# VH-VL binders against q58102, part 34

Target 1, 198 residues: q58102
Amino acid sequence: LMDVHVLFSGGKDSSLSAVILKKLGYNPHLITINFGVIPSYKLAEETAKILGFKHKVITLDRKIVEKAADMIIEHKYPGPAIQYVHKTVLEILADEYSILADGTRRDDRVPKLSYSEIQSLEMRKNIQYITPLMGFGYKTLRHLASEFFILEEIKSGTKLSSDYEAEIRHILKERGESPEKYFPEHKQTRVVGLKKEI
Below, E stands for the ipSAE of ESMFold2; O stands for the ipSAE of OpenDDE; V2 stands for 0.75 times the mean of E and O plus 0.25 times the DockQ between their complexes.

## First folded at step 20 (VH-VL; framework fv_concizumab)

Design Q4 (at its last look DockQ between E and O 0.83; V2 from the best seeds 0.00; counts 0 for: pae E 4.7 > 2)
Fold by OpenDDE, look of step 20:
Structure Q4 (fold): chain C 198 residues (1-198), chain A 120 residues (1-120), chain B 112 residues (1-112)
Amino acid sequence: as target 1 above (198 residues)
Amino acid sequence: EVQLVESGGGLVKPGGSLRLSCAASGFTFSDYYMSWVRQTPEKRLEWVAYISTSGSEIYFPDSVQGRFTISRDNAKNSLYLQMNSLRAEDTAVYYCAREPWYDEEYFDYWGQGTTVTVSS
Amino acid sequence: DIVMTQTPLSLSVTPGQPASISCKSSQSLLHYQGRTYLNWYLQKPGQSPQLLIYEVSNRFSGVPDRFSGSGSGTDFTLKISRVEAEDVGVYYCMQSIQLPYTFGGGTKVEIK
């Protein structure tokens, strides 16, 4: 089996991506990114155990999310900042791993690499970049997730998530900013069990 | 067909308590978030309570926080709203509303409502 | 809390003519993932609210194509291309990007 390194947040999308890749004959290695701000990777660790996949936490430079916070304050909108973080993470990981994957969905706007950006990344770094969910709409994803997972959804901001937003929120707070101003509370899904064997 | 049927409304004095129920049918109740939404006599709509599929996440607006509790029994396909320390401003038609999951945040189906009147 | 403001408060329309309702939010309803959490509900006389449009422009099941939603950020519009008698009622916009969920004050649509 070919190893694939999956950017993993513990959420439904990255979890489903890992499952799909497994079904396709890959060996998923789940990677959660931490920037040393807060231990936000705990949720992802738990979910990885449930899924039964290998998991590791990679710590990257805090400056990346610091810059993201600057961008958010400047733009008054988190989109460009999240895009920046994701792109930066992919560039860094592409130096170490030959096959990368994430949970980018068809209808997502951010974070999401354009076709040209993907081509550039793959060419420059000589990697394969896989986005298993790019061909699926929300209804299909809902169906697929319901077939594999026992899910519990929470509102963002109430609990620590293992996405980029968690640590950026913390940085904003440290700066005397109100994260809620930039990150409205939104649904976040947690995998709490399996309905069938993967 | 999706159906939500509220019950338990009535007349109560200020400071009193009331328990509302919502019976769900026509769908897998345990797969959906549920909310209570009320409509005032002035016809304003106000979100009142939210509960996750398992009941592990519950949210209220400040206006009812500490006075209302929301619960569900998935085995009975039922949603409940316990209202304590009722005030005149709690007078309204109370609706149970279904909320889909997976980043969908709207109420796709509403019950017919049950009327709660708080008056001395 | 996010304040939702609808205009006009009431609208009297001749059957077959178009109608337009505005909804403004005090904050942007656009999530950075790209979804905008603005919904429209119709409450017909003597009935409970029913979902009409979700996420700005998506018609709910069974909703005729003469209904359309548009807008972005903080400014949204519901349009009825040809008002029919069955369209009479109060229309509400709702934001669901953050708690507490909040509704507009409603727009009453009547037939002349």
Scores: ipSAE 0.365, ipTM 0.817, lowest interface PAE 1.4, mean pLDDT 93
Fold by ESMFold2, look of step 20:
Structure Q4 (fold): chain C 198 residues (1-198), chain A 120 residues (1-120), chain B 112 residues (1-112)
Amino acid sequence: as target 1 above (198 residues)
Amino acid sequence: EVQLVESGGGLVKPGGSLRLSCAASGFTFSDYYMSWVRQTPEKRLEWVAYISTSGSEIYFPDSVQGRFTISRDNAKNSLYLQMNSLRAEDTAVYYCAREPWYDEEYFDYWGQGTTVTVSS
Amino acid sequence: DIVMTQTPLSLSVTPGQPASISCKSSQSLLHYQGRTYLNWYLQKPGQSPQLLIYEVSNRFSGVPDRFSGSGSGTDFTLKISRVEAEDVGVYYCMQSIQLPYTFGGGTKVEIK
């Protein structure tokens, strides 16, 4: 039985990752990152209660997402900024926790560490970084999510979400930018109930 | 087999109202987002309404906002479009369309359509 | 709103010959997470639209392999390697990266 710290947004993927780790015999501890910009963690707290896993909000330096906003304004594209935030979060957590996980999927592009980046993180920090969804394609993940969860769709940017985007959108607004210019509204799913015992 | 059957179309005068229905079968209706899409006489396709699985998320384009309402009855496997204050430009064939329940955003199945004609 | 522009508006093809349809969007359809939200539909005469290709290049179930999609960003192409009589109809592209979902104006494909 090993403790694993799971980066957790309350979406279907991070939730499914936690469920899989529980089924494999790990003891999941859910971590939602906040940067002190807005209380974006609230939806993740609600989902963590639904799932019945321990949950903690960790507040990191706002400068991380200020730099992300700088990158977006300079490059006119959010991908590199989101990747930067994710990698920075993993570096920081790796100093404190020996087994980290998240909801990265096989077919994801951003945020996602490459094979060499994973090897580097694990070797430099002497940790394990587990991506339970990496072994599954989209169709398998659809099946697994439907087995365990009741899902509702939301559009990114129309409600507070617990991913990195929410606070970055807020900083862009503070700077007089239109977040919609960089972050299209697309549907995201949220776990709002359980169909099956975990 | 997935089936979507629209009904309730007809001739209506400008300013009138009409309620469309879509009967679903062959799948677990409550697990899917649903949309209404219309096709104008000029053969242009326009998305006109979107409703989440529970009905908690509802969206419209500006062209119909405030005039149309969308609802669903998951116990009856039915989707509805209430159209008020109808205008000539609302004349179209109205389709109900299914979106996959996971994070896919495309219409995988369409009904056969029901025709709405708004004319004096 | 994202404007979707299809060319040509009409296409007459000799049976067995290839056809190519262009779709251009007013904004990139590439989401920063790596997915591209461009879909293709066919409406045969007297029928409702049917899904052909989702997310640029993925053929929907039952769609023949003579249909293929390609492209990135704002520029997309649907190709039919050998046009058959049953391929007659109007082809539409659709973006689903943001609401409102928008369609191209259509490309009518006919057999010569």
Scores: ipSAE 0.207, ipTM 0.741, lowest interface PAE 4.7, mean pLDDT 90
ESMFold2 (binder alone), look of step 20: mean pLDDT 93; pTM 0.952

Design Q5 (at its last look DockQ between E and O 0.82; V2 from the best seeds 0.00; counts 0 for: pae E 3.2 > 2)
Fold by OpenDDE, look of step 20:
Structure Q5 (fold): chain C 198 residues (1-198), chain A 120 residues (1-120), chain B 112 residues (1-112)
Amino acid sequence: as target 1 above (198 residues)
Amino acid sequence: EVQLVESGGGLVKPGGSLRLSCAASGFTFSDYYMSWVRQTPEKRLEWVAYISTSGSTIYFPDSVQGRFTISRDNAKNSLYLQMNSLRAEDTAVYYCAREPWYDEEYFDYWGQGTTVTVSS
Amino acid sequence: DIVMTQTPLSLSVTPGQPASISCKSSQSLLHYQGRTYLNWYLQKPGQSPQLLIYEVSNRFSGVPDRFSGSGSGTDFTLKISRVEAEDVGVYYCMQSIQWPYTFGGGTKVEIK
């Protein structure tokens, strides 16, 4: 089995990505990024245990999400900031791992690397970048997730999520900003169990 | 064919209580989020309640928070709205509405509605 | 709460002519993942609301192609290229980017 390092937030998309990679014959290693702002990786740890995959937390420089906060305040929109964080994380991880994967969906706009950006990343760093969900629409993803996972819905912003947004929200609050202004409260899905063996 | 049928509406005095039901058929009820949406006599639409597939997540607007309770019985393909401490402003046609999940945030099917009138 | 404002309140259209309805939100309905949570509903006389367009421009199943949605951020438009008698009713926009979900006040479309 080939090891693949999966950017993991504990959410349904990154979880499904890990499962798909396992089914394809890879050995998923789940990686959650933390920037030392708050311990937002807890949810991901729990989900990783449920899934039965190896998991580790990698701490990166706080300045990355600090800059993201600056960008959000400037643009009044979080898209470019999230894109920046994700790209930066991939660049950093590409120096350590040969095969990277994440939960980027077909219909997502951010974070999402363009074809040219992916090609550049793979060439420059000599890695493989895999996005298992790029071939699936939302209906298919819903079906697949329902086949594998027991899911629970949570309100965005109320619980600590293990995505980039969690720590950025905290930074914005520290700066006297209202995170809700930039990150509307949305529904989030959590994996709380398995319906079948992976 | 997807069907949602509301029942339980009627006339009630202020401060009274009423329980609405919604019977679902034509789809796997347990796979969908459900909401109640009401339409005032002035024809304004107002979201009233939301419940997740398992019932673990529930939301209300401030206007009904603490007075209304939403529940579901997936085995019976039924959605419920318990309305307590009813007010005149709660007078409306109440619709049950189906909502897909996985980031699909819209009501794709509505019932025909049941009328609730709160009057002294 | 996000305030949804529709204009006009009413519209009388000659059959075969186009119609346009505007919906404005008090804040952006664009999620940073790229989806915009603006939906359109039609309530025909004596019926319950029915989904017409979801996420700005996607026609729901069974919706004729004479209906189209457009817009971004806070400004959205529903267009009917050729109004037919069956298109009579009240049109509502709705935001679902955050709780509570909120609706526009509605636009009544009638035939001249």
Scores: ipSAE 0.234, ipTM 0.776, lowest interface PAE 1.7, mean pLDDT 92
Fold by ESMFold2, look of step 20:
Structure Q5 (fold): chain C 198 residues (1-198), chain A 120 residues (1-120), chain B 112 residues (1-112)
Amino acid sequence: as target 1 above (198 residues)
Amino acid sequence: EVQLVESGGGLVKPGGSLRLSCAASGFTFSDYYMSWVRQTPEKRLEWVAYISTSGSTIYFPDSVQGRFTISRDNAKNSLYLQMNSLRAEDTAVYYCAREPWYDEEYFDYWGQGTTVTVSS
Amino acid sequence: DIVMTQTPLSLSVTPGQPASISCKSSQSLLHYQGRTYLNWYLQKPGQSPQLLIYEVSNRFSGVPDRFSGSGSGTDFTLKISRVEAEDVGVYYCMQSIQWPYTFGGGTKVEIK
């Protein structure tokens, strides 16, 4: 019954986080972030309908991802830039929502808040920040995802994906950079159906 | 217990066609990405084709793009490679290889291989 | 395409002695989420390739403890602490960070 706002890309991890929260008795509200660079949110909207959760697209200042692109060009590595965007999004959403969640996994390195960063965010903003997947290893997450979801593979960072990478890649192209230099064309997933009732 | 068995190799003239099959057993076939990997006479390994669990995503390297097609029949636990417009450079042992669909990006099991020879 | 370069081309080793194989990539194999997509395979004489090590340093099921992998970015090493007769064959590194997946040219290991 408690409302929770979930950062949502339509991929397997953010979708699984929403499912777990629903099973625990929360009322998930899915949020996809857009920076006004390209309409990267459309596949996330489709997945939200499939899952049966309320969904909202929040447009934030494109300067955030322009700075991320600056960081990538300067440091020649996208990790710190992705971490910067993630933290900034959480700070902004924490002004509006008292319970936030995302698809961060135990074994991921970036984006991920440290323990002290979580404490700071929660204390300064008077919120709860929930990472439902943190207690599970990859084998457990694989098992759970395979019970619930039908997946489709897409290339990372395409205009069809709803993660931060797509808009950052676009800005890099506008600046004459080759996004492939920093972002490999790795496979990503999108949830396109359900095997099992949520 | 995991088994992958290729078949359909043989001798073919340049410009000809062959269809390779891979029979899978001992695992849930529909939970795995599948690839074809070939080994040239010089013993170099070359990835040739990829197909996702549902068949919705398919990739080829430039060397075979437009000439090869890949398909799967999950009900029959079978993977296929249709090779058209064959060239001498396509002479190789062709393996089917499986890749888990979730966060495990490597070929954990390979078949025995089937030999394709393209010669005038 | 990511080019994978292995050295040496061939290695002859006394049984019980260590062996080391180098693999270098033309681009970083580190994904920004923190995983490195470098794998090692062994093809024994007359057999198909088999997985030894995945993601730089993780031994696949059934692989003896004498095999270890290390490295980061573009520079990787496979070590065999004490070579045994069953370790004879051709070793290949492979990157799986992006398509096309690409392999090193192979390192033939034989005993003296």
Scores: ipSAE 0.388, ipTM 0.787, lowest interface PAE 3.2, mean pLDDT 89
ESMFold2 (binder alone), look of step 20: mean pLDDT 93; pTM 0.950

Design Q6 (at its last look DockQ between E and O 0.77; V2 from the best seeds 0.00; counts 0 for: pae E 4.3 > 2)
Fold by OpenDDE, look of step 20:
Structure Q6 (fold): chain C 198 residues (1-198), chain A 120 residues (1-120), chain B 112 residues (1-112)
Amino acid sequence: as target 1 above (198 residues)
Amino acid sequence: EVQLVESGGGLVKPGGSLRLSCAASGFTFSYYYMSWVRQTPEKRLEWVAYISTSGSTIYFPDSVQGRFTISRDNAKNSLYLQMNSLRAEDTAVYYCAREPWYDEEYFDYWGQGTTVTVSS
Amino acid sequence: DIVMTQTPLSLSVTPGQPASISCKSSQSLLHYQGRTYLNWYLQKPGQSPQLLIYEVSNRFSGVPDRFSGSGSGTDFTLKISRVEAEDVGVYYCMQSIQLPYTFGGGTKVEIK
């Protein structure tokens, strides 16, 4: 099987991406990014075990999320910052891995690389960039997720998630900022089990 | 057809307790989040409680936190709201409402409601 | 908590004429993933609220195309292109970007 390295947050989207890639004949290797701010990768570790895929944590420079925090304070909106972090992570990983994937959805605005950006990345780094969920709407994703996963709802910000937001929130707090001002506390879905074998 | 039917409303004195029920049919109950929403006599709508599919995640607004309990029995397709230490301001029509999951944050179906009156 | 403000409080419309309702939020309802969590409900006389529009502009199943939603950030509008008798009731906007969910005060629509 051909190895694919999947950016993995432990959430439903990255989990579904890994499953789809497995079904397509790839060998998923789950990668969770940590920036050395807080050990926010725990949720992803647990989910990876549930899914039965290989998982590793890669630590990147804290300056990346520090810059993201600066951007959020400046723009009063997290979108550009999250986009910056994701793009930066992909650039870094592209130097080491030949096939990268993530859970970017069709209807997502951020983070999401444009078509031209994807072409540029693939050409410059000589990699394959796969976004399995780009062909699916929310209803389809809901159906697919319900077929494979046992899901649980959690409130964002109350429990450490393994996404970029978790460590950025912490940095903002350290700076005397209120993360809630920039990151609304909404519900997030967690994979807590499998309904069928992958 | 999706149906939600509330029951258990009535007249109660301040400090009293009441238990509301919601019977669901026409859909797979265990696949949906559920909420209680109340409408005051002034016709203001207020979210009251939320419960996840398994019941493991529950949320309340500050106005009812510590006084109300939400639960569900998926085998019975039922949602419950235990209301303790009731106050006059809790007087309202209480609706059970279905909430889809996977980042869909709205109530797509409501029951007909049950009336709760808290008065001396 | 996010405060939702609707205007006007009431609206009397001649059948066949258009209607417009405004909803403003004290904070942006746009999530950085691109979804805006603003919903509209209609409560007809003697009935429970029913979903009309979700996420600013998406009509719920069975909702006529004379209803349309628009807006962004903190400013939203519900429009009825041609008001019919069956459209009478109270309209509520709701934010669901964060807990607690909060509703507007409602706009009563009547027929002249």
Scores: ipSAE 0.426, ipTM 0.833, lowest interface PAE 1.2, mean pLDDT 93
Fold by ESMFold2, look of step 20:
Structure Q6 (fold): chain C 198 residues (1-198), chain A 120 residues (1-120), chain B 112 residues (1-112)
Amino acid sequence: as target 1 above (198 residues)
Amino acid sequence: EVQLVESGGGLVKPGGSLRLSCAASGFTFSYYYMSWVRQTPEKRLEWVAYISTSGSTIYFPDSVQGRFTISRDNAKNSLYLQMNSLRAEDTAVYYCAREPWYDEEYFDYWGQGTTVTVSS
Amino acid sequence: DIVMTQTPLSLSVTPGQPASISCKSSQSLLHYQGRTYLNWYLQKPGQSPQLLIYEVSNRFSGVPDRFSGSGSGTDFTLKISRVEAEDVGVYYCMQSIQLPYTFGGGTKVEIK
């Protein structure tokens, strides 16, 4: 059985990716990234226990998200910064792990590697990068998620989440910026229970 | 088929209270986020309450915060809105509305509404 | 709060002719992940609102293809290619990018 390391936020997409990989015969190991700014990983740890997969938190250099904040302030739009962080995380993890995965969806724009970026990462690092949700439209993903998960939505600016946004928001506040100027107070999803054995 | 039926509206004096109910059928109620949306006599639509699937997350706009309480009973497929300290500006038709749970943030089904009139 | 402004406030349309409704938001409805959270509802006379279009351009189940939505950022348009008698009512846009959710003031569509 092959180990796969899944970038994991505790949300529905990264959780569903892990479930699909398990069903395909992989052994998923969940990784939540932290940048040492705030302990944003706690909800992801709870979801990992619910799913029954091995989980760890990897702390990376805070300078990565400091640069992301610079990019947001300069461009007044967070997309390129989120893309930069995700790509940087994948590059770093690819030095350590030979099979990486995440919850990227077919219909996502950011964060998402292009086909050529995926090929480059795989060839340069001699790894496999797996995006299990790329073959599914949202109706199928909705059905699959409803089969397995109990979800809660939370407002993105009111609770710690384990995606990249939480720590970037904190840095923006430290700089005297209002994070709401760049990140809408939009609802985010987390997995809080299972309906079905994985 | 999806069905939402509100009840409990009526005439009440300022400062009074009412409890609205919404009976749901035709879908798995416990897997949907629910809201209350009101329509004023001027025909303006205002969102007034949100409750998550388990009831653990609740949100109100400032206009009703501290006066309204939302709850749900998933075993009875029922949504409730407790309205206290009612004001004339709360006069409206109150709809319960269903929000799809997966990455879809819109109200896909609405009830027929129940009328609340706050007047002396 | 995001202010949603609709124009016109009303319009009268000869049956079979097109109609166009504008909705403008006080800030962008584009989320950085690439989705735009603008929805359209129709309230027919004596009825509750019903969903027509979600996320700018996606027709809800059962909505005829004569309804189409377009736009980006802060400017959005609902078009009815051929107005029918059943299309009369008040049309509302709604943003769902952030709480509180907010609606436009409505556009009343009538048959001449």
Scores: ipSAE 0.267, ipTM 0.753, lowest interface PAE 4.3, mean pLDDT 89
ESMFold2 (binder alone), look of step 20: mean pLDDT 93; pTM 0.949

## First folded at step 21 (VH-VL; framework fv_concizumab)

Design K1 (at its last look DockQ between E and O 0.75; V2 from the best seeds 0.00; counts 0 for: pae E 3.0 > 2)
Fold by OpenDDE, look of step 21:
Structure K1 (fold): chain C 198 residues (1-198), chain A 120 residues (1-120), chain B 112 residues (1-112)
Amino acid sequence: as target 1 above (198 residues)
Amino acid sequence: EVQLVESGGGLVKPGGSLRLSCAASGFTFSDYYMSWVRQTPEKRLEWVAYISTSGSTIYFPDSVQGRFTISRDNAKNSLYLQMNSLRAEDTAVYYCAREPWYDEEYFDYWGQGTTVTVSS
Amino acid sequence: DIVMTQTPLSLSVTPGQPASISCKSSQSLLHYRGRTYLNWYLQKPGQSPQLLIYKVSNRFSGVPDRFSGSGSGTDFTLKISRVEAEDVGVYYCMQSIQLPYTFGGGTKVEIK
């Protein structure tokens, strides 16, 4: 089996991506990124155990999310900052791993690489970048997730999510900023179990 | 056909309690989030409570936090709202509303409502 | 809490003529992932609210194409291209980007 390293936040999208890759004959290795701000990887770790996939946490330079915080304060909107972080992470991981994947959806705006950006990344780094969910709409994703997962909802900010937002929020708070001004407290879906074997 | 039927409304004195029920049919109840939304006599709509599919996640606005309890029985296709320490400002028509999951965040179906009147 | 402001409070329309309702939010309803959480409901006389539009511009099942939603950020509009008698009622906008969910004050649409 070919190893694929999946950027994993513990959310429904990255979880479904991993499952799809497994079904396609890959061997998923789940990777959660941490920037050394807070131990926000815990939720992802738990979800990885539920899914039964290998999981590791990779710690990257705090400066990346520090810059993201700067961008958010400047733009007063988190979109560009999140995009920057994701792109940076992919560039870094592309030096270590030959096949990368994430949970980017068809209907998502951020984070999301354009076709040209993907082509550039793959050519420059000589990697394969896979986005399993790019061909699916939300109805299909809901169906697929319902097929495989037992899902629950949590409020963002209540429990530490394992996405980039969690650590950026913390940095903003440390700077005397109100994260809620930039990140709305929204509900997030969590995988809490499996309905069938993957 | 999706149906939501509220019951349990009535007249109650301030400080009293009521328990509202919502009977769901025509869909897989356990697959949906549920909320209570009330409409004041002035016709203003106010979100009152949220409960996840399993019931493990519950949210209230500050206006009812600590006084109201939301619960569900998926086996009975039923949603409940226990209202304690009722106030005059709680007077309203109370609707149960269905909320699809997966980043939808809207109420696609509402019940007919049940009227709660809090008065001395 | 996010404050939703609707204008006008009431609108009287001749059948067959267009109608437009505005909804403004005190904060942006755009999530950085690209979704905008603004919904429209109609409450017909003597009935419960029903969903018309979700996420700014998506018509709910069964909603006629004479209804359309538009807008971005903090400014949104519901349009009815040709008002019919069955369109009479109170229209509400709702934000669902964060809890608590909040509604506009409503716009009453009547037929002349």
Scores: ipSAE 0.659, ipTM 0.894, lowest interface PAE 0.9, mean pLDDT 94
Fold by ESMFold2, look of step 21:
Structure K1 (fold): chain C 198 residues (1-198), chain A 120 residues (1-120), chain B 112 residues (1-112)
Amino acid sequence: as target 1 above (198 residues)
Amino acid sequence: EVQLVESGGGLVKPGGSLRLSCAASGFTFSDYYMSWVRQTPEKRLEWVAYISTSGSTIYFPDSVQGRFTISRDNAKNSLYLQMNSLRAEDTAVYYCAREPWYDEEYFDYWGQGTTVTVSS
Amino acid sequence: DIVMTQTPLSLSVTPGQPASISCKSSQSLLHYRGRTYLNWYLQKPGQSPQLLIYKVSNRFSGVPDRFSGSGSGTDFTLKISRVEAEDVGVYYCMQSIQLPYTFGGGTKVEIK
């Protein structure tokens, strides 16, 4: 079985990506990124145990999310900053791992690599980069997730959320900014159980 | 067929309490997020409570925070709203509403509503 | 809180003619992932609200093709290409980009 290293937040998309890769015959190894700002990886660890996949937390340089905060303050919009963080994480992981995957969806704009960016990453780093959800629309993803998962809602930026937003919000607060100026209190999901064996 | 049926409305005095119920059928209740939405006599719609599938995550707007509580009993397919310290401005028709579970942020089905009147 | 403003407050339409309803938000309803969280509901006389359109332009199941939604950012429109008697009622827009969810004040559509 080929090992695949999956960027993992414990949310619906990264969890579904891992399940699909397992069903295709890969051996998924889940990676949650942290920047040392807050222990935002805890829910991802719980979900990884629920799913039954190997999991590790990799701590990267806080400078990455400090720059993201700079970008948000300057541009007054978080999209470019989130894209920057995602691309930087992939570049770093590509130095270590030969098969990478994440939960990028067809319908997302950010974070998402373009076709040419994917080709560049794969060629420069001599890796495979797999985005298992790119072939599925919203209704299909809803159906697939309902076969496997029990989901719950959390607010964006809860310190236990394992996406990039939580630590960036914290840095903005440290700088005297109100994170809600840039990030709506939008609900996000977490996987809290299984309906079906993987 | 998705069905949501509210009950428990009535006339109460300011400072009083009332408990609303919503009976769900035609879908797997425990897989869905639920909300309460009220419609004032002026016909304004106001969201007033949210509860996650297990009941572990609950949200309220500031206008009712600390006065209302929301709960669910998944074994009975039932949603509840406990309203305490009621005020005249809480007078409304109260609807239970179902929120789709996957990356959805809208109410796809509403109940018939139950009327709450707060007056001396 | 995001303020949702609907215009007009009421609209009287000859059967078979088009109708257009505007909804404006005090803040952008575009999430940085690229989704826009604006929804439309119809409350027919004596009934509870029912979903028409979700996320700007997606018709809910059973909603006729004569209903269409459009817009971006802070400015949104619901159109009815040919108003029928069953379309009478109050139309509400709702933002779901953030809590608390908030609704427009409503637009009453009547047949003349």
Scores: ipSAE 0.409, ipTM 0.798, lowest interface PAE 3.0, mean pLDDT 90
ESMFold2 (binder alone), look of step 21: mean pLDDT 92; pTM 0.950

